# VH-VL binders against Small ribosomal subunit protein eS1 (rps3ae), part 10

Target 1, 206 residues: Small ribosomal subunit protein eS1 (rps3ae), of Methanocorpusculum labreanum (a2sq57)
Amino acid sequence: MARKKQSGGRKVEGWKAKNWYKVHAPEFLGKQFIGEIISSNPENVPGRVLTVSLGELIQDYSKQNVRASFKIMNVAGDAAYTQFNGHEMTKEFVRAMVKKRASRVDSTITVTPLGSTRELQVTITAFTINHARLSQVQELRAKMVKVVEDSAKEADFESFVSAMLKGELSKKMFAECKPIFPVRRIEIIKSESVSSAADRAAALIR

## First folded at step 1 (VH-VL)

Design s11 (framework fv_emicizumab_arm2)
Fold by ESMFold2-Fast, scan of step 1:
Structure s11 (fold): chain C 206 residues (1-206), chain A 124 residues (1-124), chain B 107 residues (1-107)
Amino acid sequence: as target 1 above (206 residues)
Amino acid sequence: QVQLVESGGGLVQPGGSLRLSCAASGFTFSSYEIQWVRQAPGKGLEWVSSISSSGSTIYYRREVKGRFTISRDNSKNTLYLQMNSLRAEDTAVYYCAREVRYTIGSDYTEFDIWGQGTLVTVSS
Amino acid sequence: DIQMTQSPSSLSASVGDRVTITCKASQSISSWLAWYQQKPGQAPELLIYDASSLESGVPDRFSGSRYGTDFTLTISSLQPEDIATYYCQQYDSYPYTFGGGTKVEIK
């Protein structure tokens, strides 16, 4: 009598046993609906990452070749809430920036925005108009890094990310680098959220 | 030479229509968002409409929405503003202007271009 | 919509004076603000973009600054050719909005 058996006649499709969760962008990016996740268990929803076109999210076609990633942090009812996880410009778009007889200057740095426990690893790429000498490349790289680091010291995580995604940091780097050597374009082509120094330190205590 | 040149303005009666054109030269037109800005005689600047580089994303000032249509032809380096159901309040010099805000993929070396403007007068 | 409140609506100053014009946004626009100069019968010309960046070819007596939602255009030493109407414009979000303008005249 302890065993329960299903009689013939009850037909349940898998989708009827699962719940849909509406995923929303962070508040600083408008808290817009960015997609749906299906899961039978709300405990399995946090930690998942969604990637969307930045151009669609902020209604700016100039950002169509930028993809932003968001990690689900928590679920409330049928809604899932995210935090910014990173961005990347498409390979095709970055490749199109390369011109003959010009230099490319790359740098990858990790920044910790003001008051943030989260670190962000960013990749900066500059494209010159003409071929640059080693001393000019070094000076451009140092200037690009300084602009981004200084911006991180002045802005919280969300303000820094907003400035980065809207092109404000790229514009500032261009203005600062222009007197050093003719620059055609400077972009932050990629960012990745990484564990904070505090989070890494906490992992070592037990 | 980097420039924008407007044309198509003139005198029209209330309820009439006009089509403005803005011809671009000296820069990669297809890489920039362009805006229409108007200025009534003796008054300030007023944003009218903006269009993305591809033409797929468009925004309008509330008072012109449904009456004005912005469009672009990147093969001809030309921006258009179709104005229907014109009102006396639409009387202004209309400027086309390249967006100041950096767009990814545009060159930084050439910045902020405005046309000379074209006068639209709506009166009986 | 973002309202841009520009003040004063007009001012008179002497050659060599320091002139300041302010523009206040009704909400955060980051640094997405430009300042334009318009002379009678002419199209506007960009002076400052991104709140504080000087456009190429513009004299260095012009400068812009930001504090929160408050923006200031400064002319350190007014010249006769600076007689014009000045406008701020936010380009953070649509609809784009302009300040009401400031007429600068010489005494």
Scores: ipSAE 0.013, ipTM 0.498, lowest interface PAE 8.7, mean pLDDT 83

Design s12 (framework fv_pozelimab)
Fold by ESMFold2-Fast, scan of step 1:
Structure s12 (fold): chain C 206 residues (1-206), chain A 124 residues (1-124), chain B 107 residues (1-107)
Amino acid sequence: as target 1 above (206 residues)
Amino acid sequence: QVQLQESGPGLVKPSETLSLTCTVSGGSISDYYWTWIRQPPGKGLEWIGYIYDSGSTNYNPSLKSRATISVDTSKNQFSLKLSSVTAADTAVYYCARGTEVYYDSSGYTLFDYWGQGTLVTVSS
Amino acid sequence: AIQMTQSPSSLSASVGDRVTITCRASQGIDNDLGWYQQKPGKAPKLLIYAASSLQSGVPSRFAGRGSGTDFTLTISSLQPEDFATYYCLQHDSYPYTFGQGTKVEIK
C-alpha cells in the first residue's frame, strides 16, 4: 500500500494513492480493452491474471460459457499488456454435455507450439452419439491427441491459441474422428499456460 | 450471419422422388446436426429427420421407409430425398440447424437457424 | 411416439392482454421442450428452449414454465406483432414431435 497515514490517528491520507490501469488483450486477439485494475505501485501490476468471457471478447455468444485468462506482462503509462494464460469451459457446461447413452473420452496433454518457449496444457473431451467399446475409446483418444499435437507442431503460439479458442481445432478433431466412431462433440475444454523454458531457467538462478 | 437456403423443383409428380437441397452459408456444416421439417398447407409442423456431419441419421418412423438425408461437407450442403410421393407430401419444406445448448445438468436441442422454406406441390 | 397436445387450438385477445398457452406431453420429457413462433408466410422462430430459457433477442414478455408433462408459454402483454401460431416441440426422445399449434389472433 502506498498511502501515507498520520501519527495522530489511523487516518489514511491521499486521494492520489492509487492509479487505474487499462488492461488490453494480446495483439493477436485485437488488443481489445478487457478490464481495469487499480494499484498504488506499477511494480505490483505485472503477474496479475484477469479472466473474461470469451464470448464477449470475440463477440460470439455461443462461447459465453468459455472463460479466457490473461496474465499482465508489462505496464506502459496507464495501459497494461497481457499474454494468454489459459481458458476453461464452465464445469456445469461440460457436465451437461454428458448423455447417459453416450461415451465420454478425456485426455490431457502438454503441447509446445512451433517456435514457442511457452508450453500449454490442454484437456480434450469427446462425446459420442452411442456407447463406445473400450477399444473404440482408446482409438478415439489416440486420434484426437495426434490431431492436437500435429496442429501445435505446425502453428506458432498465437495461431495455435487462436485456432483453439475459435473452435478450429475442435472441427479438425471431429473430422478426423468420424471414420473411427460417431462423435457428437469434441472440445478442448481447458488450457493453462505452464512455465516457459526461460521461466524455468530464471527460477534456477533465483 | 449463418444462413440456410432450400432449393428444389417446386412441382413433383405422384410416385416420383422429391429431392431438396439446403445450402449453408456463414458457418461450417461440420459441428452441428442438420434437420428437415415440413408443414402441409394450413397444418402444423412435422419433423422429418436429422443428419450429423458424421453421416449418422435418425428419421421420423412415419417417413423412414421413404426418406433419405445426406450431407456433403465439401459443398456445405445437406439434402433430403423422399421417394414415392403422394398428394399428402405437399408441404412447405424447411431446413434447420440443430444445436445443443448446455445449462445446469442437461443438454438441450434447439433449432436456432431456419431456411425460409420451399413449397413442394405434388400433382399430376 | 410422444404426443404433444396444445390448448387452446386458437384464441383471440386484445393488445395488452396476458395470454397463456399450454402444452402437455403424453410422457415425461423433463424440461426438453422448446417454443416456436410462426408468423403468417414465415419460417418458425425459436423463442424458448429448455422449457424456460429465453432465446437471445426475444422480448422479455415471453416466458416459459413447466417440467415433466405440463408446460406453459405466457405472453405478459400482447403486442400487435405477436399475431402468430405458437408450437411446442419435445426433444426428449425420437421422433421429435410438435404440438398441433395455437393460433393467436388479435381482436
Scores: ipSAE 0.000, ipTM 0.417, lowest interface PAE 16.0, mean pLDDT 82

Design s13 (framework fv_pamlectabart)
Fold by ESMFold2-Fast, scan of step 1:
Structure s13 (fold): chain C 206 residues (1-206), chain A 125 residues (1-125), chain B 107 residues (1-107)
Amino acid sequence: as target 1 above (206 residues)
Amino acid sequence: EVQLVESGGGLVQPGGSLRLSCAASGFTFSDYWISWVRQAPGKGLVWVGEINSEGSSTNYAPSLKDKFTISRDNAKNTLYLQMNSLRAEDTAVYYCAKDYEVTYSGSYTIPFDYWGQGTLVTVSS
Amino acid sequence: EIVMTQSPATLSVSPGERATLSCKASQSVSSDVAWYQQKPGQAPRALIYGASTRATGIPARFSGSGSGTEFTLTISSLQSEDFAVYYCQQYNDWPYTFGAGTKLELK
């Protein structure tokens, strides 16, 4: 650990009056160490967002191009604990999926998982093998949206996020969409945590 | 005015290498896929390959993938074709051609709307 | 790969006559076919895309039709500037493939 070396002599001033905090992923993602931050005041630690490679976090190379964001919620001793804040597939990875003769189908929706006061805005992107007619594009979009919305109605926040990040929702969308038009890939390329109206109302009372 | 101008053609010996350039102007070069198409003297058109808008992905005609490399420099609005291990059968006029991209609406337009004037490559001992 | 077969290889016609050029795909390409005109020493010029849509600036005498595997380019009243080589191209699947061309020449 190099946070504070014993040197006896004069040190870089920035090290004084500051403490290191070890940031951990949420329990449902294994509580792995995801980084360290430095602060002189524990009150300034909650609310900060850290972004890490999902592939590194869950040790799955296939997810190296997915970045997961976590917001620090509380501090206990020298440890900081986080809540899932969103994810994004790298722009390079998504660009590599674009092909001249393929159709791209996009949709952005907001879902509220079962029993959750938090809303999650998700962006779904589908890529076809051949170009699709507008009617086929509209039908694909409607089907993929329905799969995600139905999944959110049946799972709590942590279960929904796990299914999304592990590719279970992508697999289900692919299976439901393939009879409509040949699809090459369907992914939830981005998610962002948003406050619900209930969350805002609760914050005003507390 | 959309313009594509090829350069770099000339006479090369069998087994030699050559790099062609295509200078683009009059459109947002970094937004479009660009293809190379060749035509041997007195023969028809043969698609060589294409490169995506960012330069991160390429596709080649299966018979040519071991010999040719397409790259681009979006800061210079320039497309390149690196040709290695050239043989007499590679003698042709090489064109760069701007294509259309598939939109999320699922619509397609003409694949090659603007072409360069071409540059002649002659492979002969 | 998808093979595009054009016929005839050469068509001899007189100005003012109708020319009909054929293009056949070895498998269905939907309506993803384009037609190009090439004059000696020049780059190809786009004429038709989506099997039947005229490109900007192309005269009304040029018309395209067909879907699936059989496509036709028709020039209804030939002008002197129309004597050229015509190529069809499919863009339904990679690699993109062209027909061998039909040369339109003065009878």
Scores: ipSAE 0.006, ipTM 0.434, lowest interface PAE 12.5, mean pLDDT 82

Design s14 (framework fv_zigakibart)
Fold by ESMFold2-Fast, scan of step 1:
Structure s14 (fold): chain C 206 residues (1-206), chain A 124 residues (1-124), chain B 107 residues (1-107)
Amino acid sequence: as target 1 above (206 residues)
Amino acid sequence: QVQLVQSGAEVKKPGASVKVSCKASGYTFTDYYMHWVRQAPGQGLEWMGYINPNSGGTKYNEKFKGKATMTSDTSASTAYMELSSLRSDDTAVYYCARLTYEFTGSTVYGMDVWGQGTTVTVSS
Amino acid sequence: DIVMTQSPSTLSASVGDRVTITCKASQDISTWVAWYQQKPGKAPKLLISDASSLESGVPSRFSGSGSGTEFTLTISSLQPDDFATYFCQQYDSYPYTFGQGTKLEIK
């Protein structure tokens, strides 16, 4: 590792050595090396967010247009460990899903996976083959939401995220929605971690 | 075995109505939209519309609005298409067909199962 | 309405030949095209959907290609069972529309 001196906090401090920290993905995604960060103070490493290609992380080219974000939670030696913070599909990939003279049905909901205090806000988008009427849009939206909410009630955080990123939830939504109106594609195009009331209450105690 | 079985041939006079049935078997009737397509003698295929058996919702080709009425009976797994005020140019073979979808990373769509057709002849 | 135009309207070929049928849309329909085979007195049979996706049970000698406004159905080596009328169909927008058909006849 390269060491370089820099001024520390307070007004009269000695030089501080900079250290490199190797950031790793969560175990349920293979605990792979996802990047390096540099800091002179280990206390400043937790809380930082790194974004990487999901396709590179899980070695699946079909996921190259999905970007996953990870938040550093703790440091042990020269390694930093993360938790899933969210994902998003690139603008280009989502734009490619749009077909001429088709409808787009969007819904953003917040789910709490089974046994988790962590909440995840997900954005679901359905693309129809043809124009959908208002009543059909409403039915599609309600069905998409129900499928995702029901899945969250039955899976812990890691299992829910894995199903979402692998496309298992998209497959289930597609199967449930096709009887309502001809659907070409349904995807969870974005997710982001949010604090629950329980997490905020816990933070006040600690 | 997935199958659509249609009612038999009909001969009608101008101004009469006809109701064609299409009985589904071998799959969950409410999972697929049922489309209706006609073919005049020696001519190509013409899309008439569809019915969603789950909701009863319909979509018609503008040419057939006020002429064709699509209904379904989920307990009998049967779709119906009724034509009113028949004219000689309504003489055609009428087909029902289900529209299929599969999500496997690439979506497969198409009318994969068709009824055998019902010939409707309008003559004086 | 989207107009689908097929060419040729009639094609004469021999067993073993490679044949190509073209379908043109009056406007961009991406890949929302299906191809059907119809024999006299029979209902149409789905061959290809999404421009290039081969239907289960359809022989691998059939293939589809194209996007936008021009689409092609190819039979790599004609068999006797392939002499029929072929239709393209767009499902990009309502009303769904079919090409006028291409009749494939024995030479």
Scores: ipSAE 0.000, ipTM 0.452, lowest interface PAE 14.3, mean pLDDT 83

Design s15 (framework fv_emicizumab_arm2)
Fold by ESMFold2-Fast, scan of step 1:
Structure s15 (fold): chain C 206 residues (1-206), chain A 124 residues (1-124), chain B 107 residues (1-107)
Amino acid sequence: as target 1 above (206 residues)
Amino acid sequence: QVQLVESGGGLVQPGGSLRLSCAASGFTFSDYYIQWVRQAPGKGLEWVSSISSSGSTIYYRREVKGRFTISRDNSKNTLYLQMNSLRAEDTAVYYCARDITYTEWGTSYYFDYWGQGTLVTVSS
Amino acid sequence: DIQMTQSPSSLSASVGDRVTITCKASQDISNYLAWYQQKPGQAPELLIYDASNLETGVPDRFSGSRYGTDFTLTISSLQPEDIATYYCQQYDNLPLTFGGGTKVEIK
């Protein structure tokens, strides 16, 4: 997020000159302008995360309830360039999917897209028409997980994220689950970048 | 105003074919699952077939599977039911009905609007 | 398939009477049940969904309730325009199944 109050012209002792940096989305999402940040030190710009409406970013009204997060990786001149960091469907949107009669089946998995060193943790939520028994819940969860994992093995990071954000993975999960038992809706409601396998291994060691 | 209008019913010999149509107006047809439900004369309601908003997800009752084909043309706001190898037991008024919850990937399977129905009579 | 058994098959009552129609599922369907009203020569109309939720525009004399696998449609004070056949429908599992119907007539 950026504010316009500190545009320039005023300096006090000890303060450095501050510059505005224009933040751009990743190339596979069209390098769209997503916001401005201000900093006196270019080294403090990388690592910051900005969240924007996906619907506005890709000009798709159906994605207005999806927010995408981007982490600044580098600065060149007055421009800052980002990597996809995750997405989340708004709480209101997910809440609206819940009907008093609907059963909710959740699963969170970590995937590594083909040829990528980056890992992504995704949360899948299914809403059923039926009261799913334990065995049915387990089979539905296993099928959803398999579809997403298989897709990650066949697509690079950008292709996987694009398919996820466009709802193509949700459609595939629904198609694979329909012969087993009826579902009302399946969505990947959240994704977030996670630490490398080495960092996760280190976290398990006191 | 939401409206569903069925057509294409008539008298046909056993083993014959008929194509039913359901013309939709007053709502965004491409956003809704639509169902075919039939009712034999003097009998109760019987679900026949379901089609998703995009047309990619289709279900049939066991007795019509392989003989009936449900399809839709979203550019024409029209639903179809191709009925082949018709039997006396298929004699019924055929209704198209709109599902409550619409999504590309799922729906509720109970129905807020119904057409007036079209009569199919299979007799020699 | 889930079987839906309605009782009675028909009934005759006077204007102002309390009418009760029962629908029994062959297995647990939770609240995934709708009630429809079909007047002679017309298409069915939705009355109640999720066992007890009244559809918009439906008179408040209609109500639905659940006890286990038993579902009840109640008309608290029967009116002449309520002459119709009533159907329950489960949507817990495919294939979708309807009850056999209850014909309501006024004496």
Scores: ipSAE 0.000, ipTM 0.459, lowest interface PAE 13.3, mean pLDDT 83

Design y02 (framework fv_emicizumab_arm2)
Fold by ESMFold2-Fast, scan of step 1:
Structure y02 (fold): chain C 206 residues (1-206), chain A 118 residues (1-118), chain B 107 residues (1-107)
Amino acid sequence: as target 1 above (206 residues)
Amino acid sequence: QVQLVESGGGLVQPGGSLRLSCAASGFTFSSYAIQWVRQAPGKGLEWVSSISGSGGSTYYRREVKGRFTISRDNSKNTLYLQMNSLRAEDTAVYYCARDSWGYAFDIWGQGTLVTVSS
Amino acid sequence: DIQMTQSPSSLSASVGDRVTITCKASQGISNYLAWYQQKPGQAPELLIYAASTLQSGVPDRFSGSRYGTDFTLTISSLQPEDIATYYCQQYNSYPLTFGGGTKVEIK
């Protein structure tokens, strides 16, 4: 009697149920599943940014301390598709590269890959073996910038980002800078998609 | 109100030159890349040229490269297209259009007609 | 160059009909595709960007979708004011390229 009357069933809390959306990485990075987000309306899904470990995404433990960000562009069914939005090496990882009696050379530049409508702001950091003079610092900075700018002129957006994230650009910068002054390590420690004023304003009201 | 207004179109003979202007208002002009898109009578849309917000980067359709020059004066909120060595196939309505974050052209001008004849 | 093949080149439908226009990219362009509406004698207007995101002010009867390199624009219930030529455009890489256009008419 009581067992028949008692529903025993779970009642849904609230009026509207929310849906889960499976977020996928861009195709050039393997279209791998990178996370899930929840929303009652697919219109509210585009524009969100997810950050994941690059090492996990590309199955390379040496990239464990690199985080890549992806912005959701659209939704199809229960899947959300992204574009590359930037990357950053963890603060701890970058700090661990600092050494006394050595020099740190930083440069932030904006590049537009060949044929791309999108711009990317990148931060390059070089760590020398010994203390460098001002003239050597200036030469290293100029060379690092030239290598990255030349690479952007020769590669489309996906190829440029892939080379950057996989360390190909770091390898090329290292080879080109060695003749100028002894270098221990050169990395692109950060990248970020460049946004217009309107896009920044839109992001604030979203 | 955000708007783009083209001017400078007209009739020119093959081999001639013409300069188009696009006046922008209602937004921060220097923050946006702007495009030139043309449409021949009865035909579809054809991208011609792009310029970045700062003017530091320019791109051209293959058939106009070396003949057309896109430029901008951010202090005057004006975009230009200098067209040299004009050909009959350049006959079209020329639109300027605003590019938002590389996504799409969200604001278009009314167009200006360029006719290359004789 | 990335070629955008749009189909059909023209169609005739009745008010209230569901209309579908397709656009195929010759190579991968991710979601960097926009749809434009051009009414006779007027400049084009943006309808959809990022393959499926509706531009502000555009009626919700318009929608966009993607499957690989195949893109679809759908008008769920055609209205008289929708008589126009529709164009797809890829903005993944230069040169930027448009589809050939689809002319929509009421029969």
Scores: ipSAE 0.000, ipTM 0.488, lowest interface PAE 13.7, mean pLDDT 83

Design y03 (framework fv_pamlectabart)
Fold by ESMFold2-Fast, scan of step 1:
Structure y03 (fold): chain C 206 residues (1-206), chain A 118 residues (1-118), chain B 107 residues (1-107)
Amino acid sequence: as target 1 above (206 residues)
Amino acid sequence: EVQLVESGGGLVQPGGSLRLSCAASGFTFSSYWISWVRQAPGKGLVWVGEINSDGSSTNYAPSLKDKFTISRDNAKNTLYLQMNSLRAEDTAVYYCARHEGYWYFDLWGQGTLVTVSS
Amino acid sequence: EIVMTQSPATLSVSPGERATLSCKASQSVSSNVAWYQQKPGQAPRALIYGASTRATGIPARFSGSGSGTEFTLTISSLQSEDFAVYYCQQYNNWPLTFGAGTKLELK
């Protein structure tokens, strides 16, 4: 009908029109433009993941070594809207934290923020000033995990993510762990959304 | 506690107007898209419309487009549904429902009954 | 708009039995389907999203499956509290649409 006439001349009638979609960050991070993608079918747009510098997104140069990932959830017109999918500190930034003859304490946990159906797997790492004994490592690990778990129980998804990305959780962990053993730095170096059944099904079809 | 509470329902004459409210608490209201969903007595769920986090964009069910207006006041953590030119077929329980990132509804209010009758 | 068709309209079952509820979309909705439970006088409660992922706090006896146009909600061992109306919803295409519901009632 009218749609077919608007496709133009005969040479164009058989071609699939492709549209550019402007991808926006979630509103709690300023709903800023983070990229654009091209697709002939809006149904193929959801599920894609884009990664941007957190420092540029939130206008904080101290966060230039942090990359935030966003998953496209839906399309409205020519705009694509995203959900926070995770973050990662660059390998160079994390590597610079390592010091000879000190201890590194790692823990990976899954948290479910208050009132959320979304689960987030977070990797916490602590760097000590001196070599720590096994008992000290276990006590530090337990304390940092407790701080993050308690924070997740008290904040919704966006508030938890915001506190994590702004370094508020790192500051709280540092204060709580310092009396246990001398720590130089504690960071949440990575977060990742837990895979849904739909994501697993899509991976099998690929 | 994380909750949504609707209010403003009642009896309205045909051709009348009514404004419903939905009060949010326990979560960052300004970060979520919220929908209105209605359910006529003994019938199923019907999506009415939605509003984005900052209130700059709304979408409505095509059959309901010219009757309803959705708005929000993030300073008051409150969502609104303005209903005009009401008819008997608009009689329903009206729910506000929060969008999770997948556009499904993870949190619902208790609903408020609107009855349009002479 | 995409039409969601649920069957059966009513299902009479006894506690301890398995219930299987069907939902069909008029065109492909990928895996973007949610299931809701509604008890008389109450708001709907999310059970499943993404066709097969259980929402927080939902018992393991509830499971979802399907992709494209055909979806199923299964309750493996019915409890007395499970007698309710169940709705499927697609969120793949605008406008958002629901099925007409399946009523689970005591035999």
Scores: ipSAE 0.000, ipTM 0.412, lowest interface PAE 22.7, mean pLDDT 82

Design y04 (framework fv_zigakibart)
Fold by ESMFold2-Fast, scan of step 1:
Structure y04 (fold): chain C 206 residues (1-206), chain A 118 residues (1-118), chain B 107 residues (1-107)
Amino acid sequence: as target 1 above (206 residues)
Amino acid sequence: QVQLVQSGAEVKKPGASVKVSCKASGYTFTSYYMHWVRQAPGQGLEWMGYINPSGGSTKYNEKFKGKATMTSDTSASTAYMELSSLRSDDTAVYYCAREGLYDAFDIWGQGTTVTVSS
Amino acid sequence: DIVMTQSPSTLSASVGDRVTITCKASQSISSWVAWYQQKPGKAPKLLISKASSLESGVPSRFSGSGSGTEFTLTISSLQPDDFATYFCQQYNSYPWTFGQGTKLEIK
């Protein structure tokens, strides 16, 4: 109850009686309370997205600058249950990674984890120690993409997301990119769930 | 064949300006930083700065700030280095050099001799 | 500025000899060192980058090693074409700086 609804919410209008619904994180992230929403009709609750600090969610306060978003899939009584929808490192945190005399290498790709019909669009950013020329940037980008794609081929959706959010993929990318060009930091700074037939089916036939 | 071809030798009086050109061929001009390095007669190499031909951003050795100006023309695949307020100690061979793998200079121009004398 | 000091300034050797040139940085530069060969009247030519990475087209008798503040260029079996001046360069920190050069002369 101490927790309040995160920014980016949807408003509810009308004179019909309004009820509060307690929103819970997915089981693989602890199924804990992440916020409340209000609605006069439980049928209008699915589809809404809430964001919360990842650090609070996984009880690792080194991740306070990472926000995770969750999409409500169903309602049971006064509880609403979610699926992972994406994450984003705060703009302030990412901006603090930018240093003079360094290059930034960005890549956005879509991955489908093993055994899943759910897709994630992920944005990878690497920061070098020294400036890099364009062909070196291309080699770094190709390696970052390959590491993430290979990881998705070996992990289910929940395992992939957990590895991503806990920094395991970033650690692997750093290790593999280090021999190519000096990197100071490499992160998956953003992910977004791609709307799929599976997400729609889950919302309608649960 | 990847090559950098520089403009011909120049003789200038003290206080004059000189503009050296460096024409690139055999590769994508905007994909590599271009550096300028000078070498006084019988001396070692001195780094002057670089230009990123993609966008025109520059970085100068503090010693050359306000004295050297680097520019590029992407349609001509040519980099330029202009040196103003010439002094006798600016007499040197001026090289353009492409920054290759691991920030090293993998391709060099043949050099442009600039002589400053009264 | 980071000062790069080469030793020796002049080295005399015979064809077939193994020679080593040393480059010392005034502060740690990790592995960000390149080695260049320059012949009279010509532009420098890249031999080694990132302390030990052999440039394409450079003979395998050339090798580089070192990290931190001390770096070496080794020529395992001198050929007549190898008599030239050699320069080290750091590109860890701006401004990028070169050593004073080592002249390799025929004995």
Scores: ipSAE 0.000, ipTM 0.435, lowest interface PAE 15.2, mean pLDDT 84

